# Miniprotein binders against q9bqp7: the designs that were tried, part 199

Target 1, 240 residues: q9bqp7
Amino acid sequence: VPQNWFPIFNPERSDKPNASDPSVPLKIPLQRNVIPSVTRVLQQTMTKQQVFLLERWKQRMILELGEDGFKEYTSNVFLQGKRFHEALESILSPQETLKERDENLLKSGYIESVQHILKDVSGVRALESAVQHETLNYIGLLDCVAEYQGKLCVIDWKTSEKPKPFIQSTFDNPLQVVAYMGAMNHDTNYSFQVQCGLIVVAYKDGSPAHPHFMDAELCSQYWTKWLLRLEEYTEKKKNQ

## First folded at step 16 (miniprotein)

Design gD8
Fold by ESMFold2-Fast, scan of step 16:
Structure gD8 (fold): chain B 240 residues (1-240), chain A 88 residues (1-88)
Amino acid sequence: as target 1 above (240 residues)
Amino acid sequence: SPERLEEIIRKLEEAVKLFEEGKIEYALYILFDVLLELEELIEETGDPELEEILMEVYEALWLIEEGRPEEAIRILEEAIRRLEELIE
């Protein structure tokens, strides 16, 4: 167990609507950069297993595409992911900003892929919103907080060129989700409790997206692993 | 120890069951724990057979990431058989 355990859920909060909750989804801008982000903590504390698998994937891609081709491929993956997130934010908010200027983006295979998931999403509470854990001192930018099939979830949207490719790996995705969840549950900018997570992997060819639902028990298990990664990061930083 | 190997076998069997049920995320969580336990045992024993079993579990993870769960399940079943032989 981690030496500095802290609860993921806040006993003072509820997942039920509160009269003080805003009627529009929250979008809190990112705070100061001196505080480590979830992604930085995870990148700096990758396990030997994760490093091995990432290097194996990288070697195979470079052999197939060449070094320049690999760089172009990874840049395109990044761009597609960014555009997918922008389209989802537009779809889930009451705004129509993106739709008018980029219809091709809204008609992408990735958007087709998530249609069956989106019909089960409602009660959006936050979109592209910053979270900060006030006690554990880390920050993050979550994609979405909304009800999925009636349960309030931190939802993380992922794109994939093919089913479960390594670069869209779920290895650290559950840790990322629970880190955001724990931060939001203890962040004074928010008033509600999130106890569930959802990782949605969308496919470029429009094949049905895969939803990976995380109930409260699973979130608690990954939270313990996140605390260990955060502890490792903190210890490594102290020794530099 | 036999008890620790039996625990690893139990976890691998659970992971195979979860992959067959399409619960990929739960199964991956278990495989990650197996990798950590195998690395710990290898550090303690230096057993080359455990190193080969570790590599099979890595291969299974890679196959899952590539969307090839049936091949991953076959590799995991072979790893289970090899671990069972070590107990005997």
Scores: ipSAE 0.005, ipTM 0.217, lowest interface PAE 11.0, mean pLDDT 79

Design gE1
Fold by ESMFold2-Fast, scan of step 16:
Structure gE1 (fold): chain B 240 residues (1-240), chain A 88 residues (1-88)
Amino acid sequence: as target 1 above (240 residues)
Amino acid sequence: SPERLEEIIRKLEEAVKLFEEGKILEALYILFDVLLELEELIEETGDPELEEILWEVLEALYLIEEGRPEEAIRILEEAIRRLEELIE
């Protein structure tokens, strides 16, 4: 029912390139606001199952690594992810000048892992760019909007370590992608339509990254779930 | 409890079937139910082998999130095998 009032796709927009499309990828800065971010909404509306699974994973890792070892592990995973995103932004920016620091990051196993995916990525339209849904009042910072195998996608880059990957919410990654998509499709700073998503998981050892493609139907299904999470967040905020 | 372990095995087998049919969301709901049942059994028994199986099911859930259902199915089949050995 909420999706009927707030559709993910904008019928007034086309995903086809036109002459008014910018030749340089858009990078709209994220401004500090009272308006909730996608990540804040998702973090504050985790299901009981997600909270349980996260706690079990945490207990398991602490038993194996100790409290200090767990803290070091999680900090390292976060730093590696940040560096990976910085390297990808540099690679995909046509006018970006590579710095010595960025060049060192390009030699990582994660970048080797994603090379075969990058060969299928073209027509980059946005990188590390802010989106806002003007009617639903939420904001986000998306990684990338580009064509993957000829389809315009919101692309989310992730890092993973085998055999002990950093725990993630099972449903939250697709929800994050469609939340960005819905916001962008209704944000006046953008003129194009995105109907597909792509979650790319890169591996530290350089083994081939796994692409998880989300077509329009799947995006619509997850959009309904995102709207429920957003409604839950709004209700919690009004009640204390 | 052999009866409870047999129920968990049946649920895991159903989840594998659903993943093979591409019904990812339905299979995930079953895996969440299995994780909760395993946690209850671990609290009741203190069995370290059940702890290992819980970790395998959790890892399969992760692989589904990463878009790797074939690898997830293999791990779930291993979990089923281990549960069957506990009954035997």
Scores: ipSAE 0.006, ipTM 0.193, lowest interface PAE 10.7, mean pLDDT 78
Fold by OpenDDE base, second read of step 17:
Structure gE1 (fold): chain B 240 residues (1-240), chain A 88 residues (1-88)
Amino acid sequence: as target 1 above (240 residues)
Amino acid sequence: SPERLEEIIRKLEEAVKLFEEGKILEALYILFDVLLELEELIEETGDPELEEILWEVLEALYLIEEGRPEEAIRILEEAIRRLEELIE
């Protein structure tokens, strides 16, 4: 049980979508400060076993690809991820703000993979927007807040070369999503609340993406785990 | 030891510059070299501050993989600052 419990949902915010026409999606810039990011907290609180597994994987990849080959591989993964997120932001942005869509960005297996998910996405409220939890003292940059199948969600887009059919296969991604939810729900820059999360795993070969929907109950469960990770991070920093 | 840290700082600064220029691949190569150098230095010194910096660089790499280079740059700049403080 977390020592410093804080709710994921804000009781002061109404769940009622303000009937106001979906205004231009919010894009709040990330402020440069000493506040830890969600990703920092998650990475620095990885278990020794998780670290070991990653190092072992890295060593294996280096043995298979060589050092230069591994660098090239990682660079390609990065570039593919960047292009995918840029393409999604372009697709999800209002038509009026659509810079000339680089048609080349839209021609990817990952974009093809998520097409069936995008059909169920509407009412985009935020894109690549910063969130800050003032009380718990962490920040993050979320990919998207939108309605998925009529439910307002924090949506996190992931790329993978391997199938991830189960939410458990997404590692700490559920923690990241709920961390963003909790921060947004208590960030004064946002007037609305989210109760659901969605992790979308897109595939390079264009095979249908796997949507991992997180209802309010599941989000609450992962929120508890997130709080424990945050406490561990805080304690680690105090002891340094 | 200071010379090795200065070299790491130089490489990180170069990586940030390359990112700003849109040369992502070249920047990534440099960051991997930084990781290797930090790992070696940590093995030799056991300095917990260097371990934290290693984690920051890893976070930056993670964010790059997630298509968030701007945030990665911020983290790298902070890592540079922290390394500079170790030399002073």
Scores: ipSAE 0.031, ipTM 0.482, lowest interface PAE 3.7, mean pLDDT 86

Design gE2
Fold by OpenDDE base, second read of step 17:
Structure gE2 (fold): chain B 240 residues (1-240), chain A 88 residues (1-88)
Amino acid sequence: as target 1 above (240 residues)
Amino acid sequence: SPERLEEIIRKLEEAVKLFEEGKILEALYILFDVLLELEELIEETGDPELEEILWRVVLALYLIEEGRPEEAIRILEEAIRRLEELIE
């Protein structure tokens, strides 16, 4: 049980979508601050087992591809991920932002993969927007806040070459999503609340992406785990 | 040269910061620059420690693509630490 419990949901914010026309998606810049990011907290609190698994995977990949092959693989993976996020931001941005959609960015297996998910995405409220939890003292940059199948969600887009059909296969991604939710729900820059999360795993070969929907109950469960990670991080920093 | 290693460290620190700020694309460009610089140094020196650092940066890039930016940042921080040890 977390020592410093804080709710994921803000009781002062109404769940009622303000009927105001979906205004331009919010894009709040991340302020450079001494405040740790969600990513930093999660990284610094990884278990020895998680670290071991990553190193083992690395060694296996090097054995299979060789050093040069692994470098090339990694570079390609990174580039593809970058292009995918850029393409998604372009797709989800209001049409009035005349940035000529680089048609080349839209021609990817990952974009093909998420097409069926995008059909169910509407009412985009935020894109690449910073969130800050003032009380718990952490920050993050969320990919997207939008309605998925009529439910307002924090959406996190992921790329994978391998199928990840289970939410458990997404490692700490559920923690990241709920951390963003909790921060947004208590960030004064936002006037609305989110109760759901969505992790979308896009695939390079264009096979249908896997949506991992997180309802309010599941979000609450992961929120408890997030708080424990945050406490661990805080304690570790005090001892340094 | 120590100056080249310091520049790589600076770039990695900037990349980590950008990741923390959610500027994934900008961070990725920096990491690619780091890879190129490390490859040049490895070609010149043949230092196995630099190869190990290169692999960590590559792994970080993979983890970012796999939607594991938190793990990527940890790996980058470890790469920075190892580079600092080479300068000392």
Scores: ipSAE 0.019, ipTM 0.337, lowest interface PAE 5.8, mean pLDDT 84
Fold by ESMFold2-Fast, scan of step 16:
Structure gE2 (fold): chain B 240 residues (1-240), chain A 88 residues (1-88)
Amino acid sequence: as target 1 above (240 residues)
Amino acid sequence: SPERLEEIIRKLEEAVKLFEEGKILEALYILFDVLLELEELIEETGDPELEEILWRVVLALYLIEEGRPEEAIRILEEAIRRLEELIE
């Protein structure tokens, strides 16, 4: 159990829109800081099991593709993920300039994959926006905050390539989502409450994306695990 | 040893039950524990069948991450059957 438990939800906040809420989605820039990011905390606190899985996956991929092929594959996966996020921001943003110039960016198997999910997404409140937990001292850059099937969610977009499976994080995706959620709920730059998460896995071949919805109870369960990872990170830093 | 293989089988059966109940997080931690135990046994024995079983557990983890728990359960059930054959 975490030694310094802190609540994920903020009782002073509501998930309903206010008249004073901006008409365009928030995009707060991520500022360079000594405060650790969610991704850094997770990377520095991988369990022995996660390290083992990642290393075995790398060994198998190198054996199949060769060292240069593996580097090319991982670089390509990263680039495709970046382009997918840029396309989604363009689609969900009211910004005219992005939509006009990125026709090719909007045409991919990943975007085809996610079309049925996008039909259920509305009320976008934040895109590619920085969050900071003022009490727990961590930062992050979330993909999207919007209503999914009427529920306000932190939405995390993921790409998956068939036929070559790729395990980038050993199930840290839910921890990333709840870390962003907890930060946003206690960040003075935001006025609303998020209680749900959504991880969307899009496929290169255009197969229908898989939505993984996280209700408030599930978010609370993963929040406890995130707090344990954050404590482990803090302890490791003291011992260096 | 047969005793350690029986313990791994029991853990895999519990993970399958937890996945069927929608308790994904609890099931995942059991699978991670199984992977460590299989790797230790592989290092001790050099048994190629244990290596094949380990890769099935890894595939099941990938399928869970992909949101395909029914396929993951089938793969885990195959791993259980193969472990049972090693016990005899």
Scores: ipSAE 0.007, ipTM 0.197, lowest interface PAE 10.0, mean pLDDT 79

Design gE3
Fold by OpenDDE base, second read of step 17:
Structure gE3 (fold): chain B 240 residues (1-240), chain A 88 residues (1-88)
Amino acid sequence: as target 1 above (240 residues)
Amino acid sequence: SPERLEEIIRKLEEAVKLFEEGKILEALYILFDVLLELEELIEETGDPELWEILLRVLEALYLIEEGRPEEAIRILEEAIRRLEELIE
């Protein structure tokens, strides 16, 4: 049980979508401050064993691909990920935002992969927007807040290359999502709250993306784990 | 030991420069090499500060993969500063 328990949901915020759906998704800039990011907390609370496993994976990949091959692989993964997020932001942004859709960004296997998910996404409220938890003192940049199949969710988009694993496969994605949820629900910049999370894994070959829906109960379970990671981080920093 | 840390700093500085030049591929390769060197050094010394620096480099790699290279650069610059403090 976390020593510093804090609720993921804010009882002061109504679940009722205020009728004034902002016509434009929120995009709050990330402030440069001493406050740790969700990513920082998660990475710094990795176990030595987890780090070791990642290094072993890297060594294996280098053995299989060679150094130059691994370099090329990593670069391609990065570039594809970046382009995918840019394309999604463009797709999910209101049409009135004059950003000329770079048609080239839309021609990817990853975009093809998520098409069936995008059909169920509506009511976009935030895109690439910063969240801050004022009490627990952490920040993050969330990908998307939108309705998925009629449920308001924090949506996190991930890319996966088959058959090779991705270095981001730390299995902490659910923790990241609930951390963003909890922060948003208690961030004064937002007038609404979210009760669900969604992790979407897009595939390079255009095969249908896998949606991992997190209901309120599952989010609450992962929230407890997140709080424990945050406490571990806080304790570690006090001892330094 | 100082020489190895200086080499790691040099590599990180090079990686940052490459990122600023838009040479993401070359920068990533260097960062992965830095991780291996840090791991070896940690195994030899058991220094908890080096472990923290390794975790920051991992965070930077994570952010790069998420398409956030600007934030990654900031983290790497911090890592460089922390390594410099270890040499002093």
Scores: ipSAE 0.017, ipTM 0.415, lowest interface PAE 4.7, mean pLDDT 85
Fold by ESMFold2-Fast, scan of step 16:
Structure gE3 (fold): chain B 240 residues (1-240), chain A 88 residues (1-88)
Amino acid sequence: as target 1 above (240 residues)
Amino acid sequence: SPERLEEIIRKLEEAVKLFEEGKILEALYILFDVLLELEELIEETGDPELWEILLRVLEALYLIEEGRPEEAIRILEEAIRRLEELIE
């Protein structure tokens, strides 16, 4: 299947706490360079079907909203997603010094949507933190690493405006999670092992968020698919 | 949920009818809506059968663009049958 297979899990690491674990969640800054990001790899290796579907969705939205309306809609979705992630980082950080502007972010429908999931989240180890796979040479910025229902997970927070979700992000979400997981498990800035994933889809109207839990077996299956996408990206770049 | 699958079936049946009547643009908008709904269900359930159905609907769109609506209608009718099997 992949020509250059590499394991997702690191046999030298454990998911259990140890004395060398940081007491505060890690936040390694993302350093932009020539090394490709997870999102770029996935965007550059979309299937012909995914590309066609994205273009058709775009055409339909433009017909409904006009070009200016579509631009405003997509800009608003982007800003809402960014604010949602900022609010979650604030909620999950050990310091809670809320200011008026932060309080407004914490009261959105998306935050209401995710409350029942947050009750099951504890033991936060990383927030908005950069990962790099030192052997496979890719980078990423993960949202959160924490225990969900007692299991250490890479957690990815998604927003959705029913009924019009962004098509390109839905199919590749598991690939993003396992790519971050594999990078973190082999990144010297981290000392622990993550074997599970969680994708949480939050809704603007406050409807209960949908959690999609990925156990170690499922993560291994998607890891193989991610390695294939990474190989495809590398080959396309050589021929460019 | 069965109710959401039944809604998708109803929309696909309406799209087939519109294609048969030569109302291509109206039928295409319904198919776009079906694709978005299937995408949402796939993300919620992880059901590989729903992914296969989405690919069949996408194939029907390609056939319409190629000026082959009779083949597109057959593919959509197959998608309807597969969805009905999921409810059963």
Scores: ipSAE 0.006, ipTM 0.182, lowest interface PAE 11.0, mean pLDDT 79

Design gE4
Fold by OpenDDE base, second read of step 17:
Structure gE4 (fold): chain B 240 residues (1-240), chain A 88 residues (1-88)
Amino acid sequence: as target 1 above (240 residues)
Amino acid sequence: SPERLEEIIRKLEEAVKLFEEGKILEALYILFDVLLELEELIEETGDPELEEILWRVLEALELIYEGRPEEAIRILEEAIRRLEELIE
């Protein structure tokens, strides 16, 4: 049980979309401050063994692909990830935003993969927007807040290819999502609340993406785990 | 020990420069080398500051894979500053 319990949901915020909700998705810039990011908290609470595994993975990849092959691999992973997120932001942005959709960005296996998910996404409230939890003192940049199948969710988009980089294969994705939810629900920059999370894993070959829906109950369970990780991080920093 | 830290700083500076030049591939390769070198130093020294720097580099890599290279660069620049403070 966390020593410093804090609720994931804000009882003062209504789940009902207020008619005053802006038609344009929020995009709050990430502020440069000393406050740790969600990613930082999760990474710094990883075990030394996990770090060692990352190193071993890298060594193995270099042995298998060679140095040049590994460079090419990492470059491709980066480029694919970047293009995928840019394409999604473009797709989910309101049509009125004059951003000329680069048609080339839309021609990817990952975009094809998520098409069936996008059909169920509506009511986009935020895109690439910063969140801050003022009480628990952490920040993050969330990918998307939108309705999925009529439920308002924090949506996190992930790419999957074989082989997967270790950094992209962390089992902490659910923790990241609930951390963003909890922060948003208590961030004064947002007037609404989210009760659900969604992790979407897109596949390079264009096969249907896998949606991992997190209901309020599951989110609450992961929230407890997140709080424990945050406490561990805080304790580690005090001892340094 | 100072020489090894200086080498890590040099590599990070090079990676940042490469990112700014749009040479993402070369930058990523360097960052992976930095991770290995930091891990070796951490195993030898047990320095908690180096551990924290390692995690910041990992965070930067994650941001790069998420298509957020500008934020990654900021983190790397901070890591460089922190390493410089260790040498002083």
Scores: ipSAE 0.017, ipTM 0.345, lowest interface PAE 5.5, mean pLDDT 85
Fold by ESMFold2-Fast, scan of step 16:
Structure gE4 (fold): chain B 240 residues (1-240), chain A 88 residues (1-88)
Amino acid sequence: as target 1 above (240 residues)
Amino acid sequence: SPERLEEIIRKLEEAVKLFEEGKILEALYILFDVLLELEELIEETGDPELEEILWRVLEALELIYEGRPEEAIRILEEAIRRLEELIE
């Protein structure tokens, strides 16, 4: 049990649309500051086993591909991820821009992979938007807040070279989602409540993406684990 | 060690500049060079402060893989600041 418990849900908020809700999805810019990000907290509180596995993966890839090959491989993975997020933001935005789109990027295997999921996504409220938890002092940049099958969710889009059919194979991704959710629910830049999460793992070969839906109970369970990671991070920083 | 730390700082500064210019691929190549150099230096020195900096660079790399270069730039700037403090 965390020593500094704080609720994930805000009793003063609702998940239902209000007349005052913006007609365009919110996109609050992330400000540079000393407040830790969700990803920093998670990276700095990795277990020794997770650290070992990450280093082993890196060394194995370098051995297989060479240093230049490894750099090219990882750069390609990054570019595809960036283009995937840009394409999703464009697809989910209600207004068409004057910019010419790269049709090849929009037809990537990753975009084909998520088509089934996108059919069930509506009521987009935020895209590539910053969240800050003023009480717990952390920040993040979430991908999307929208209704999935009628439930308002924080949606996190992931790309994968190989299938990840189980939520456990995404490791800290559930913690990342609930951290964004808790921040948004208490961030004054937002007026609504999110109680559900969705991690969507898209595949390079266009195979159907795996949606990992997290209901309110599951989110509450991962929220407790996130609070413990945040507490561990805070204690490590005090003991510098 | 100070000369190697100064080299790492210069590489991180160049990576930040390249990310700001949208040259993500070139910046990413530099980040991998930095990671390999930090790992080697940590194995030689056992310095826990360098381990902290390594994790910040790895966090930035993860953010890049997720298509979040603006957040990555912020983390890299923090890594640069910490390295500069070590030289002092």
Scores: ipSAE 0.005, ipTM 0.208, lowest interface PAE 12.2, mean pLDDT 79

Design gE5
Fold by ESMFold2-Fast, scan of step 16:
Formats: sequence, structure tokens, C-alpha cells
Structure gE5 (fold): chain B 240 residues (1-240), chain A 88 residues (1-88)
Amino acid sequence: as target 1 above (240 residues)
Amino acid sequence: SPERLEEIIRKLEEAVKLFEEGKILEALYILFDVLLELEELIEETGDPELEEILFEVLEALYLIEEGRPEEAIRILEEAIRRLEELIE
């Protein structure tokens, strides 16, 4: 249980559409400042188990690929992820110019993988947009806010070369999603309420992506864990 | 795969024996391998029982680092029992 609790949902906001909803997806730019990002908080508060598993994975990969091969592999994974996000932003944007950019950007195994998920995505409210929680003092850059199967979700797009069919396989991803959700729900740049999350894991070979849906109850449970990580970050910063 | 679960059980049994003999470093290396194998198996199967077993093994690792090997052995023995039930 966190020492200082703050609600994920904003009682002054509705999860139903209203007249103040934007007509085009919002894209608030992320500004550099001293306020920590969601990713920084998570990176600085990894559990001993997470650090251990990450280091063992890294060592195994270096043993298999060599140090130069490992660096090339990780660079390629990063580049593929970046291009996947750019392609999704283009596909989900209402602007024709973005949709007609680069055919190669819009055609990949990862985009093939996610096609069946995209058919259920509509009502896009935000794309690659900054969020800030003024009370809890953190910021983030979320991928997408849209309706998935009729429910407004914070959607996080992930790439993987290995199948991840269950949410339990995605360690900090649920925390990242709820952190963005809580920030957006209390950010004055946004007027709507988000109560659900969706983590979509797309695969390089085009095999069907796995959607990990998080309802309001599950989001509330992960929100409590996020608050604990944020408290740990704040405590560690004071002791440095 | 019953064969993969049986191999994980054998490794955990060996780790317990090594901890009992005071060969902490050798036992830890075996636990590291078990953790990686469990993570891969969880990704392949999505079995929530395997995830709980993974956390039991992680807890045992913490207890060893804190100088509490008797408690770590007890938890590893519980993990072994749970894996045996998955085979049956």
C-alpha cells in the first residue's frame, strides 16, 4: 500500500463523449524540464529481480552474438520500434498527407501483425502526446488514446521478436500505461476521462499481435503499484 | 512440455542440495538458469501458475542474498512441489 494515495480517475471528468472533446487528435509536445518522466522513474526503481533478469538476458545475448553483434541487434530493435510507432501515427492520423508518406514505412511485419487490432480502433483522441501530472510531479509521452472495441483506452504499442501472449509477460508495461492514464486524467490540456488500457505486442514475422486489455479495476490495481514506484523514486532522489 | 518442467525440477533440486552444502555461488548460478527458463516458458505458455513459481524462485534468491538460506530452501521446495503438480 502506498503511504500517500492519489486517485487515478478524476471525479470531475466523464468517460462519456462531450462537446469539449477535440475534433482532431491532440499532439502536445513534450517539454524538457526537471520533472521526471515515467520511463525514468521506472528505470531508476527497477526491482533487484528485474535488474538481475535484464543483466542475465544481456549476458546471454552477448555470449551468443558477441559485443558488436549485441550492439547491432539492440540498435536494429530500437530502429524497428521507432519506425513502427511512426507508421502507426501515420495510419491513425486523419490527415491524408501523413497516410501517404512512405509505403515502406507503412508495410512491415509489425504492421501486418497489428492489422486485426487496428480494425477495432476508432475515435482517436491523442497521438504521440505529452501528459503531466501536476500534483504527483511526473511527465510522459503516450502513444495513443483511442476507442478499442468501444472503450476509450490509453494504447501502448510494443514490438517483440518473441511471442508475449499474456500481460504477466510485460513487466513494467502496465505501470507505464496507468501512469500515462493518471497523468492525462489530471492534465488540464485534456478534457476527457480514460479508464482503460491496452498493450499491443506486435511481432516481427507478422504473426497476429497480442492485445492485453486492462479494465478499470485492473488499471486501479496497477496504479497502486505505480504510486509505490514513484514514492521509491522520490525517496531515492532525496538520499542522493 | 513435461520434459522441460522435469529438467527445471532437477535443477532446483540440485540448487537446494548445493545451498545445504554451503556452495552458495554454484547454487545461485543454477537459480539464474532456472529463472531464465521459467521466463521463456511463461512467454510460450502464458501459464499463471508458472509466473507464481517464478516469483517464488526470485524470493528465494533475495533470501539467500540476505543470509537466510533456510527460508530460501523452504520456498524452493514449495516451487518444486508446484512444478511436480503441473506435470501430473
Scores: ipSAE 0.006, ipTM 0.172, lowest interface PAE 10.8, mean pLDDT 79

Design gE6
Fold by ESMFold2-Fast, scan of step 16:
Structure gE6 (fold): chain B 240 residues (1-240), chain A 88 residues (1-88)
Amino acid sequence: as target 1 above (240 residues)
Amino acid sequence: SPERLEEIIRKLEEAVKLFEEGKILEALYILFDVLLELEELIEETGDPELEEILYEVFEALLLIEEGRPEEAIRILEEAIRRLEELIE
């Protein structure tokens, strides 16, 4: 799919919205339907390389931890990630109490890890919010849209546990971010335009999180790769 | 880090030597270790250049499985060159 026919940025939208900015961050619920999610598209179009690496990682972990240990590990990683996202939504929501923020900061190494990033985050416009690309027919649930160091970004929060990395979607993180961005920019539920992305990798031990900033040019490059994955998904569904 | 990249380069050089000697299984063992180590480094850095190098190494592995070790060696030599450039 040619990027020039389906641009990531919407020419009808301004970088600085003339429409009223959300006074409260938007949180549109994700509805189940026949339209594929970003994560489904990415999972069903993994390359042979990605499948191989995922299987290698799984084999290594099972050999180290045993079958039951591996299940416990993956369940804990999933639960920790969920709690981290819930804590961040609470911290960034204007409706949350100081007490709740303090409790989350005290209990989680991941939250401590992102403290220095959070100081640079302001102007939150969306949290845990559904996006849909009406023309390309895909949906997603993004973590956060906010200004990072003065630039409006789709922000994706990731957790990492060293030395036993959870590798499930690492290679596709930039694709996920731009897919959400393109959807939001063409979703009638939103009035603003996002041109930048930010992937924040937080660490369980509280060491400083690593921010991966994606400018407009980089987002456009990954958008082209996302369109190829979406095309592959569509073709696979036609052939089934 | 440069030290980790240097270790990966040394392993790839050893794998090339083993493929040239016809020791396919021993060389494949090293390639699997390299792929795992590159994967961990990509997770830590998010470096797209490392991801491209990882896929070059994986392409070489597929060529070996297809019985085309000479083409695999050429790709591995290119991967080594690219890793050396990252150190510089």
Scores: ipSAE 0.012, ipTM 0.239, lowest interface PAE 8.6, mean pLDDT 78

